# Designs tried in a protein design chat: VH-VL binders against Rho GTPase-activating protein gacX (gacX). Part 12

Target 1, 188 residues: Rho GTPase-activating protein gacX (gacX), of Dictyostelium discoideum (Social amoeba) (q54j98r51to238)
Amino acid sequence: STVEEVNIPLFLHNGFKYIIQHGLGIEGIFRIAGTKDKVKQLQMQLDKGENIDYDASKVDPVDLADLMKIYFRELPDCLLQSDQYDHFISLLTLDRLGQIQKLRELVSSLRPENREMLKQLIWFLGRIAVNSTTNKMSEENLGLVWGPNLLWKGGKAVSTTDMMELMAGAGKIKLIVTLLIEEQEHVF
Below, E stands for the ipSAE of ESMFold2; O stands for the ipSAE of OpenDDE; V2 stands for 0.75 times the mean of E and O plus 0.25 times the DockQ between their complexes.

## First folded at step 4 (VH-VL)

Design a1 (from z5a with light chain S93E; framework fv_zigakibart)
Fold by ESMFold2-Fast, scan of step 4:
Structure a1 (fold): chain C 188 residues (1-188), chain A 120 residues (1-120), chain B 107 residues (1-107)
Amino acid sequence: as target 1 above (188 residues)
Amino acid sequence: QVQLVQSGAEVKKPGASVKVSCKASGYTFTDYAMHWVRQAPGQGLEWMGYIDPSDSYTKYNEKFKGKATMTSDTSASTAYMELSSLRSDDTAVYYCARVYDSWEGYFDYWGQGTTVTVSS
Amino acid sequence: DIVMTQSPSTLSASVGDRVTITCKASQSISSYVAWYQQKPGKAPKLLISDASSLESGVPSRFSGSGSGTEFTLTISSLQPDDFATYFCQQYNEYPWTFGQGTKLEIK
């Protein structure tokens, strides 16, 4: 974490609450794109360290959902840590029980700040998935959308080569994030 | 090279259903969302919705909810769009078109179109 | 829904002319507009994305500009192959919407 990120946990905490209160029933939440210019304005406010009162500003939950994804994908290194990439990918060769055991070990080995952030995010995504009959965002759908924002190989993807590499691993990364959501009671 | 090949023209009576197919080749089918756009004779283009073949997620334009159903078959690299309860104002050319990243929002490749004529 | 309005609806011009088509959005869409060319009996073809980004393989005589609510497509030296209908499309918010089209007719 950096000093600029001291208030980001509050941003995420308030964001999770806001989406649970106003966005849980929105079909395609986190999947559908918000209003791009509004998302960029919110991002600019966060980059300046400004506080955002979501209720007072009548923020669209879809715009906030996009902002949250942007926050994670723009971290200097992914939340699940690029140095753990191969270890996460390799757990998919195990059976379900082995996957859960290895996933718990890998999550436990993350930096404490990353582990806590991940725990809260995955809990929140589980709350979204419980309402999938209404919002159409199952654990698998959330894994697909969130995967690329939480785990990538090497540093931040900023080149065509990095982006192609990220896309090639998308299916496996989806399964890992899906497993985190489905089995969170046994992992954290 | 990328191709989207659609099924042939259909003539239907009011109240019938029609299912249009769009077969993709030249790219990884599950990497792109498949959108459907229609064009009534002499009119502009109207976005209907899309399906993401990787998880079967669908997003519809409100106007087409309950009327259009989008599905896909990943083993055949084919997307489908079914219209129910056809009316004369459903007469149009129906296009499939792909979007790499739904965030981008523009259509880089289009199918050739399928003409659906609804007549009594 | 965001309404996209094109002007003119029809435009007649000679080969070699500079022609400009305008697209106006009912609300600000930043730069999230694409332009398509459609020839009679054919599917639309992407020309420009993000208001000004020329697609690979599209002749350099085509260019786009604008931001906010007003956008233009310019053909700097009209060729016979440019006889077609042109459409703008916004992707700032769902549902994605198109302009009504502008038909270019060779004089």
Scores: ipSAE 0.006, ipTM 0.551, lowest interface PAE 10.3, mean pLDDT 86

Design a10 (from z5a with light chain S93W; framework fv_zigakibart)
Fold by ESMFold2-Fast, scan of step 4:
Structure a10 (fold): chain C 188 residues (1-188), chain A 120 residues (1-120), chain B 107 residues (1-107)
Amino acid sequence: as target 1 above (188 residues)
Amino acid sequence: QVQLVQSGAEVKKPGASVKVSCKASGYTFTDYAMHWVRQAPGQGLEWMGYIDPSDSYTKYNEKFKGKATMTSDTSASTAYMELSSLRSDDTAVYYCARVYDSWEGYFDYWGQGTTVTVSS
Amino acid sequence: DIVMTQSPSTLSASVGDRVTITCKASQSISSYVAWYQQKPGKAPKLLISDASSLESGVPSRFSGSGSGTEFTLTISSLQPDDFATYFCQQYNWYPWTFGQGTKLEIK
């Protein structure tokens, strides 16, 4: 018999495949912006429950990359879970080995569906980073771009003080996602 | 022109380890992921995992985590699969097979297979 | 894990026959299916990729079709070289999984 694994959305799994096949050589992939109207068209297809037609003549990898970031950004709660925000931020006070151990613990505490989605996303980002000589997207660059889409503090910022706190957190979030990519073989 | 040549048959006792090699020629070794698939006598094919020689990234079928270890030597264009703590049910033919850029997912070239027999 | 159910498990046929082998996935796998031929004592050989793309050097009598959960391999006019075991494989989801095989034998 076969034990069923926790699923991720087919859009994401197929999207990872598509970008690996067609986007690994694109300089600035995930950093450069897609065409707004094309990204919106792809988003509308998903909103209607339609499958994306992954035809190289129809889907620009840059547009798909942008859509994937939007997907994570628009989740009701961030993938790394806002209730874990302070725990993720606090691991940065530890040395590298302590950071790895704490990351493993925090990832293990995530909801199973979030953990599986994170595992596949981080694997995918690692495949992008390995091609950084060509695409210029190192682990740090991917951490910078992806960080804000994967981890945020609960609630909304409305005051100047709240805005300053969010800005201060951005650099720490970048480092956390960079660590997830660099140390994934020890974390998952 | 493209060839994957595997090491010869092995007979091992339970509890031992075995390391199978797969030497690639006729293409750029780092352009393709090397996968391992086994076939027990009279049984179907079972995917074990792969290594990407360009970055040494490995992905294992959960069933083989902690049991199989995949490595590669880029200078020798050779991939390796080591299987530890052998049991009789590890008796099988072990194949290496290549996949372009991991995500195409089909095996266009296969090694000839290495028979591993585990018996007391 | 995706379960690939292959039918029939054995098939007896004569030279010149049209032969059809079916593979069903437990969940949708789009068109990410490959078909392989294996002769006794030898490694599998790729015939079809992406459900319907004929591999270079494979005779045109072989064809593949299907999408989603049901896939078919057809041999339009069976030749003596075609008596072998055939396997389907999905590569939409890890772990990659194979059907249990169809043994095509002389009637």
Scores: ipSAE 0.006, ipTM 0.458, lowest interface PAE 13.2, mean pLDDT 85

Design a13 (from z5a with light chain S93T Y94W W96L; framework fv_zigakibart)
Fold by ESMFold2-Fast, scan of step 4:
Structure a13 (fold): chain C 188 residues (1-188), chain A 120 residues (1-120), chain B 107 residues (1-107)
Amino acid sequence: as target 1 above (188 residues)
Amino acid sequence: QVQLVQSGAEVKKPGASVKVSCKASGYTFTDYAMHWVRQAPGQGLEWMGYIDPSDSYTKYNEKFKGKATMTSDTSASTAYMELSSLRSDDTAVYYCARVYDSWEGYFDYWGQGTTVTVSS
Amino acid sequence: DIVMTQSPSTLSASVGDRVTITCKASQSISSYVAWYQQKPGKAPKLLISDASSLESGVPSRFSGSGSGTEFTLTISSLQPDDFATYFCQQYNTWPLTFGQGTKLEIK
């Protein structure tokens, strides 16, 4: 109904295409570590405003996968918005239909930029999950790996108590991201 | 407070299999990958592979692929490493050690080690 | 695979000495190096991660430095408890690999 124009970063748009072309068959994609020195080099290119040359096919898909996780983790605020943390966590007390309805409401309440980035990311992760018999990355596995990069309460874990609290939240965050991937047709 | 407690020493004949256990306590078992490292008598450390207990994902050093099998039991907070077709050169101390994230790749806590002797 | 080479293989020193152990990688590994201490009959203990980050509870006389292909572990004033074998480990690429070890013994 409402026309809204939002652009995602070019490196993410091109990166999603690159991973789909070259990374769908890689066992443990997003879970296995790339070569950290190469990932750091790619990150430094982005920090300088340089473009990654995907057309040359000179980028290791695993290195790019790690760079993508780092990109979301290093946002000033998490993609799902820290001010929505308690609302996302609380939906897990509802039945499946209630979870879907509440999730749709929460996603709709996100800033337009975050909502569009999330939509593109979740569709991309769904494509990875479709190939899970080969790459071993189910919706749940992707939820586990991506969860901490997409939703956090805010602040750093400083004490043992803070660490324990963050650890307890990790399982719930996994389920939320898993739900986003599994039910994306009903949420977006 | 974090502890990794391994099963006791084993003496095996060539051709047998051995299964070493590593029981974790003091942290959420599924939040950390469990790696296995061995050390032959008087020699250095050799990385074998790891299992992530949260999804049972395993990654092996090519040298141990088809030789070692890593599994975990989340209800018991225990990781296992089984070696098949034992040879005398499998005699070593086997360690479990944890890594929080695949990004880190270093081992903050280690089990006490399990001596496996293959002889005769 | 990345080969990690330690120098020296054996080092004799006295209490109070400044000791330096070197670790060289066969290709660049940025700062993704950890150092471990192992005493006879015991599991290795983490001393340093990310080339220079001192692990909690490790004495301040231990320090690490380096990046790229050359790394060092330094003990500023050797204590009796420090006689052990030391290993470097890279975690830049799979498989994870260790140096051959440096045995630090009493002179």
Scores: ipSAE 0.007, ipTM 0.509, lowest interface PAE 11.2, mean pLDDT 86

Design a14 (from z5a with heavy chain K59Y; framework fv_zigakibart; at its last look DockQ between E and O 0.03; V2 from the best seeds 0.00; counts 0 for: pae E 4.7 > 2, off the site)
Fold by OpenDDE, look of step 5:
Structure a14 (fold): chain C 188 residues (1-188), chain A 120 residues (1-120), chain B 107 residues (1-107)
Amino acid sequence: as target 1 above (188 residues)
Amino acid sequence: QVQLVQSGAEVKKPGASVKVSCKASGYTFTDYAMHWVRQAPGQGLEWMGYIDPSDSYTYYNEKFKGKATMTSDTSASTAYMELSSLRSDDTAVYYCARVYDSWEGYFDYWGQGTTVTVSS
Amino acid sequence: DIVMTQSPSTLSASVGDRVTITCKASQSISSYVAWYQQKPGKAPKLLISDASSLESGVPSRFSGSGSGTEFTLTISSLQPDDFATYFCQQYNSYPWTFGQGTKLEIK
């Protein structure tokens, strides 16, 4: 294999590493809530541009997991790009092969920085899912948890007042993210 | 070309310490984590841990916590591993091996190995 | 810890033979497996990464396959230079672990 340059925020890079080291076996990681105050403290450090030494600080991987979700949720635009929302949803009408092909196209069309972030995130989530017998976080569970944090239509999903639309969207987004994790070798 | 050159063979008494060096060349030292693997005579390979030279982060196999200490000198492009309180069962060939820091977990380049012999 | 059970421990074969070495993981590890060749007095040499990716410079007679819990290294036609000890390695989860090795010797 060829060496590729890593171009993602340092806290995510180190965070992925830290969770792989200390969090792979945690049941419900990314699903269970962290300690609010601790997550907030981590976020504050991040916002200040401080480097967080997760090991030295003995950071709970569950808290870090929440921080990661928050990071993506609070992006100015969703990682999968809100202007591509309908295109992603449309792939659900295709068969499996068609879905993979469509995902390849859509992922390739993302902004380079988003595509790189997505690639590394999906890789990381795949690592979590491989250990689902222990941590109970399958591709589907991870898709459910991460979906709303990665794709929304027009602005932040939390601003939508239509609960039915949100619920319907959540189900579809789950499927998309699940597919990304399951078929990442064919998509990226 | 990438090269990892380790220090020479060591013979120590039980209870002593030994520090093995691994000098890297042919690549940016801080771009790759340096791992250590040991191999007892006639035995298999055992992963010990690694150091990230970019920030000196270390992660050890639990089996070797308290036994091995990994350090690095970026100015010298050299990684070090110190073994303390040596016992006869510490007798082995010790290898340094690099892994790219991204997400790879296999070793593409190895040092030539350092034989550490512990005998009374 | 993930246990990599490698088989056989010793394999006798002749030049030209097709040989297969197997590693079984104690749990699913996807495709995060590497294979190494080691000759006496030398460091291991990487042959295959990610279960099936052949490293540059490695002869095409080497191949890897498998996913989940079972992995295989195959040499399609043994050459004199292939007699050595082979190891599998998992890097799915820490601590990384190796198989106990397979010594491939001349029959």
Scores: ipSAE 0.194, ipTM 0.745, lowest interface PAE 2.5, mean pLDDT 92
Fold by ESMFold2, look of step 5:
Structure a14 (fold): chain C 188 residues (1-188), chain A 120 residues (1-120), chain B 107 residues (1-107)
Amino acid sequence: as target 1 above (188 residues)
Amino acid sequence: QVQLVQSGAEVKKPGASVKVSCKASGYTFTDYAMHWVRQAPGQGLEWMGYIDPSDSYTYYNEKFKGKATMTSDTSASTAYMELSSLRSDDTAVYYCARVYDSWEGYFDYWGQGTTVTVSS
Amino acid sequence: DIVMTQSPSTLSASVGDRVTITCKASQSISSYVAWYQQKPGKAPKLLISDASSLESGVPSRFSGSGSGTEFTLTISSLQPDDFATYFCQQYNSYPWTFGQGTKLEIK
């Protein structure tokens, strides 16, 4: 029912709408850095629980894009759930059909609130990618910038070998997020 | 451990082009953007922009759009910066530099610099 | 563009002196300032980020302070190897900009 539906935070819902309205044509959206003190001010409002009226404040979509990335990076656990890291990475050993099927299984097993947030985020990223001839942000480019914000190992690297393993995974996470965007109609 | 080694000094005439290289080692080249900074003789530093080696995305300081072209070769772990239509006021030392993190804007490693001299 | 103005342009001091270099931003930039040391013929070296965070391996005689529009780099007891030019840099917004430099000459 609509009353008991899992929803995403209001600032994200309104933020997606605002960027769709004002930011689809911005070259490098989500890639170029915003103005740090303005992003910090927005983050402080969010941390206080304040609603941000993006239109009234004339928020720069690039600043809002940075705020969104910071929000996901600062979650207590990553959206794709760090205990699922090896499962996500392992799907890359499969052919394309197998990758899609495994990805659907992994997404289905996420906590309901994470799955709903992922679905809406990936839908939103798809809207950006449709405009990639203007904004230069293809599915692969978005996978690159969003990957580190959505999936990481829970363990802390304490040696050079551990650090090398974490860095080797970054290219694989890019591919997983790219696949989510490209095949969302079959995954969600 | 991390090293950025740049190509040697260049002397050019006005109107020529120059391509400076920056070879990286001791880290995963594609994980960090490579920035370029110039320093004219007796003057301060100017940030020129960056290339992300993972997908060749570039972002330029507006002052250098049309003058500088940044590229990279991931198989060689090498970034390049080419200056076109050289003028005498392009005479400077050009540095490659690596950011600490993609979210920050300060540089924790620098190349040794490449002196480009333009004289007629 | 955000203009970073350093003072003084040249500073003469003796070994053991406490030295302060000032950097003023043309608009508020919170704490998004870094400081660099540059020896003759060498690349800049990062000393401080976030206005006051000391880079690993930098001697504790270096410190930074400030927020908003005014920032300082302090050397508490000047050593002979601190002869160099010092630059501040803002990274609050593009284009990132540097101060014009302060040349520190040891008397």
Scores: ipSAE 0.314, ipTM 0.742, lowest interface PAE 4.7, mean pLDDT 89
Fold by ESMFold2-Fast, scan of step 4:
Structure a14 (fold): chain C 188 residues (1-188), chain A 120 residues (1-120), chain B 107 residues (1-107)
Amino acid sequence: as target 1 above (188 residues)
Amino acid sequence: QVQLVQSGAEVKKPGASVKVSCKASGYTFTDYAMHWVRQAPGQGLEWMGYIDPSDSYTYYNEKFKGKATMTSDTSASTAYMELSSLRSDDTAVYYCARVYDSWEGYFDYWGQGTTVTVSS
Amino acid sequence: DIVMTQSPSTLSASVGDRVTITCKASQSISSYVAWYQQKPGKAPKLLISDASSLESGVPSRFSGSGSGTEFTLTISSLQPDDFATYFCQQYNSYPWTFGQGTKLEIK
């Protein structure tokens, strides 16, 4: 029997393509909030194992953007791995070249599935940033918005309150994600 | 002890501009979005938009685009809202209020309000 | 825009009464509703978020309920300090919108 190889979750792969097709020109994409009940409905569809029907549902790119952030925020452990938190934060004390070298080292040490998902996500965020003149989402803006969803200190975040408390280092996390987007050609 | 302290009342003529300030204390200024809400005399509350002090990103309710300009000074922990081309129907109490930017929601702390009166 | 309609617009009650204020949304907003109390000359004060979550420091006589399009604020035993105007607010989608207010007056 042939087993199809899936590099990242299908909804995420298809969602990146959908936002590139329909959302690159939306001012504040990933920063402005979607319609919460529609985002919750989409989340419930995925939780039930149902597929998002982009054609039939006419999915709002902003709702999909929120769903993607929620997906990463609700992982059992953050994509960049909480056990690497101190290592990521500490690279900010280095000069730019040292930051790039250490970042490449840390990314290479991630679990293969996390590294591949991160690579695809950062590529996608780079595509958003290229259109920042129109959508107003620079690498730094994306780092700010995405940072708390990708890296937090400690073990599994159990509640929304726990997640918010773990965001206390947001400024440093923003810089790390910004660096990932800006230097992705040298990191991956 | 979170406090939002706004500037004093203003009386302006039609066509003038007014700039209202909101000084924050008791929390990390850049962790919360600063929203602006107005209330015309005897009327309900109307959401105007917000500024994220961490990068100066602004989002405006369509009704206030081109009328209101929001800015902030992180070194002073102060947010500003400027209204241009004032008309009599801009007469209202203007409030600043904070919201946790990472989570869209409700206003947990409000400024005391700034009365802006536009009269000829 | 989501329109929030409160009823009644004005309510007269006596100390000790059970008071109920209703807020209706023009479309489903799940539980993304907050309730505020405003006294004359003062800024609004948050009472309840997420339809039913009581804000820290707010007396337990205040409660909220509802989901979808109909929401209720209840004061189980009205106190003198409770005479004020009450507003609901949806935060399901931008622009955020408020109800027109319910003025609670002494009988």
Scores: ipSAE 0.470, ipTM 0.787, lowest interface PAE 2.9, mean pLDDT 88
ESMFold2 (binder alone), look of step 5: mean pLDDT 93; pTM 0.949

Design a15 (from z5a with heavy chain K59R; framework fv_zigakibart)
Fold by ESMFold2-Fast, scan of step 4:
Structure a15 (fold): chain C 188 residues (1-188), chain A 120 residues (1-120), chain B 107 residues (1-107)
Amino acid sequence: as target 1 above (188 residues)
Amino acid sequence: QVQLVQSGAEVKKPGASVKVSCKASGYTFTDYAMHWVRQAPGQGLEWMGYIDPSDSYTRYNEKFKGKATMTSDTSASTAYMELSSLRSDDTAVYYCARVYDSWEGYFDYWGQGTTVTVSS
Amino acid sequence: DIVMTQSPSTLSASVGDRVTITCKASQSISSYVAWYQQKPGKAPKLLISDASSLESGVPSRFSGSGSGTEFTLTISSLQPDDFATYFCQQYNSYPWTFGQGTKLEIK
């Protein structure tokens, strides 16, 4: 039995299982775009508090994958917490062992709800990456796709310099999420 | 200001290959997917595929799989589209065009087009 | 694949006319359609995105409407610069597809 599986929103718990069952072999899963209209319909059902039976509705795993990314992107604050942004970015100046140690510290400092959701999400992404020979989604590819949905700095860039610095952060965010996936057994 | 500048016209014989370039300026090259669209003489537009310059991920229209190869050079901010085993029906104007994110889908900026003629 | 069908294929009109071009999708695409204008020898130019959102710099005489499977591009008072070919494009799902085009020519 896994107690952790009941501590996140039901649609995510069921969605992870659905994609593992039906989506692991899909080339570009989480990278390729689904059908926007179907994703919007699923989002509307979710916003109304409806429980979606993915199997009965024959939901396309790619549409569900898009819905999951949108869910995390639309959180009031990013899952990794904007107040930790500078700490996450700064760990990249350390060597690999230092990066792992600092990641473990930062993850431990997250709110318990965020830490548990992150743990289950990263485990799930690791399951996708294990099948990268078939689905072409390595840890780096998942880091690239998921990074912007999991970590952002608070506030809006208003100057050209601010915008340029925000863009430079995107590559670093990719590396952070890649590290979370690759080193999850040492971090969680 | 955003600009996409493509390489010049090409005339090729059947069986040859052609490689078209698209040089981007005025924005961060890796933030946008670069798509390729073909237009045969006097006909409509046909989506061929795209490359994400940030990780070289490519997606092709099934009709062009094995026929078109898309690559990019991030240091030069240039995308490439190579078309192999050319046939007369590959005669067309080839456009590069950018798309911001996966939730968008319209082409806000287009290259000027590269005419590829396959004859004789 | 989603098939986009435009009507009419050719339209003859005079300056000052109101012209309407229709685009039909073979399945629901919500509002994920764009309209482009193409003049001979030039690349397409984006006019409208998300069915009805007018792009910056495009004259207000152009408007778009529709949702689901039926979409319309309207030019309220045709000007000489408007004689061109117009294309609709769906971006609801891959592969992205275009209508066959509507050629707007002088009557």
Scores: ipSAE 0.344, ipTM 0.738, lowest interface PAE 3.7, mean pLDDT 88

Design a18 (from z5a with heavy chain D31S A33H; framework fv_zigakibart)
Fold by ESMFold2-Fast, scan of step 4:
Order: C-alpha cells, then structure tokens, then sequence
Structure a18 (fold): chain C 188 residues (1-188), chain A 120 residues (1-120), chain B 107 residues (1-107)
C-alpha cells in the first residue's frame, strides 16, 4: 500500500469474515431484513464497547448484514463524504472510461481512513456479487441497497424539497456504488 | 393521491392458474415494495411475499414458494401475482399493499382486493 | 414463525365506551407491531405503526402501547364508525404474521 496504514473497526473486519464464511449463499443477503430486535441488541452491545464472538454467539449473518448497513448509515458523515456528493453524481455524464478515471480521482481524494474502509467494504461486496447466481445479489443489487448508506448530500431530509432531491439522486447513487464494485481493480 | 387498483374477481376450477394485477398510481412505482396478502373467507390475513419493482427482486413466504409467482411491469406501473395449481383452499381475497422500504414492514396503502374462488 | 394471538376474538361495546384489544406475540418483537382496521368488504387500513405511532388522518381516540410480547390498541371513546375488525401484525422477522382479528360489534 502507498498509503499510511489505517485500520478499520474490529467488529467490521470480523464481520466481513463472518459473512463470507456463513452468508455468501443466503438469498437476498443485505436486502432481506433480519430479526429486528436481534439487530438492535447487537447494535446496543457494540455501542457499549462489548466484543462479540459471532461464531460462539451463533449470530445470524442476515442480522449482522443489517447491523453493518446501520453502522455506515449512522456515521457522522457518509463514507464517500458529503462534500464530494456533486462530484460523484456528475461523473455519470462521462463515458465508462471517463467514469473510471474520475472515480479513481475522487476515491484518491478521500480521507485516508475513509478510503481504506471503502476499499475493504467494496472488496467485500465484490465477494458477495461473485456468488450472485446463488444469493441473487448482483453488483447492481448491492449498489441499490448500499448506495443510501454510503453517499448522501448532507444530513437527513428535513423538508419536502430535501426529500424530493434525495429521491431524485437515489438512482444515480446506485449507479456510482455499482461502478465502484464492478471496477474496483481499476479504482483502488 | 396514492391508489392501488386490482383486477376483477375470478372463478377458477381446481388445477387452473390465476393472475391478479395491481396497478399503482400517485407515486414513483419503483420506490416502494409491493406485497401480497391473502384473506380466506372469515379468516385472518396471511402475508405471501413481495416484489421490488426497481429490479424485480422477490421474497416469498416459504408456504407460497413454488405456488405463487410475483412479477412487475415498470412501464405500466403494475404488479402481478400468479397462483398455480389452484385448490379449493386457495379461495380468498388477494390484496396488494405497498411498503416504503425493507425496514418499515407495515402497509400504508392497500388495493381494494381481488376475490378468487376455486370450485369444481 | 411468530404467532400473534388477539384477545378478545369478539367484543361488544356501546358508543362512548373505552375499549381495549390485546395482541400477544409468541416471542419478543420489540415494538415492531402495526394495527389495522377492516370493515366488511373493504381492504384493511393502517391505524398505528411501531406499536404507538398514529398514522396521519387517524382520529386521536386511537392509541397503541406495549413492547416485547404484549401490545394493546385502545379506543378512548368509541364512535359509530369504529365498529370493525381489528388486526395486529408483527414485522420483527419473516414471515410477517397477523393476529386472527378482533371483531368489535354493537352491544
């Protein structure tokens, strides 16, 4: 790596491994809802700084998948950085090669900790997409479900105008995350 | 105004198939999941499954897997539910109903229902 | 599957009465419960979500409470328009399941 080493949270690192080990064959992984009270209990344990042994606790991979989405959605600022929102959206006006080049540029401009976390997350999502024949989660499906958790304009919608603007961007955000997954070897 | 308008009543013989439609209007069709719920005469409600019209992803209640097929036509803003190999115990009112996203889980708007009667 | 059991199955009441309907889940569902009203020949209408959140346009005489395994729908002052069948629904885990219904009828 040409970048100073930055580590991601242990629960997330261990979570990726757990889902790869137990969840790659689950139809609709990240799309189907888990058992909500179990997800809430896991979130509360992590918020208290508890270490969870996923194997010993026999955690349902679908519950862990929901927890991961919630984790990213509840970050103080989105992983792709709200200050880069317009730049990410605008790359969709370019052809595929231009999109890849601009995406590489934007990813390189992210804070090192965000870039490393994004790299590991996108690699993980790519591992899921490879098994899409079984789990029905293609790159585009993952882009759809993960998009809103990774990129937003700034804060949550608080007015009708904000909500309409957010909804209009949803399809574009899907395409951006899809592109990140599909072209990750050329972007990171 | 949000509206879900379903196709008319059907009378079928055992072994036949039936396809119920649900036409949506007043909102962005691809932004909501479309669920199907049935109610046998004098009985409670039973969740069958849903389709995400944005990419045609489906999730079925295990009881209806292989029995019901859900599809959608985004150009017509219409969802469909096809029930195969009909038996008398498939006699019910079938409802379509929408859910904002996978985390919500409650139905804010319902179609008027389609009565399917299966008799010899 | 989570089983939702409503009590009573039928309830006779007079206009102006306070009525309560109970819904019990076979396992904890936190607050992931919705309540619906259904009149004969019509589709169900959403009244309450997340155990206690009143749907827009629903009269304030309706309220919901509870968490875990026991939930209650209350109508504080029954009106003629309230005679209907009421259903609870859990959405804590798949498959989503409904109670058997409580028929509220004129005394």
Amino acid sequence: as target 1 above (188 residues)
Amino acid sequence: QVQLVQSGAEVKKPGASVKVSCKASGYTFTSYHMHWVRQAPGQGLEWMGYIDPSDSYTKYNEKFKGKATMTSDTSASTAYMELSSLRSDDTAVYYCARVYDSWEGYFDYWGQGTTVTVSS
Amino acid sequence: DIVMTQSPSTLSASVGDRVTITCKASQSISSYVAWYQQKPGKAPKLLISDASSLESGVPSRFSGSGSGTEFTLTISSLQPDDFATYFCQQYNSYPWTFGQGTKLEIK
Scores: ipSAE 0.336, ipTM 0.753, lowest interface PAE 4.0, mean pLDDT 89

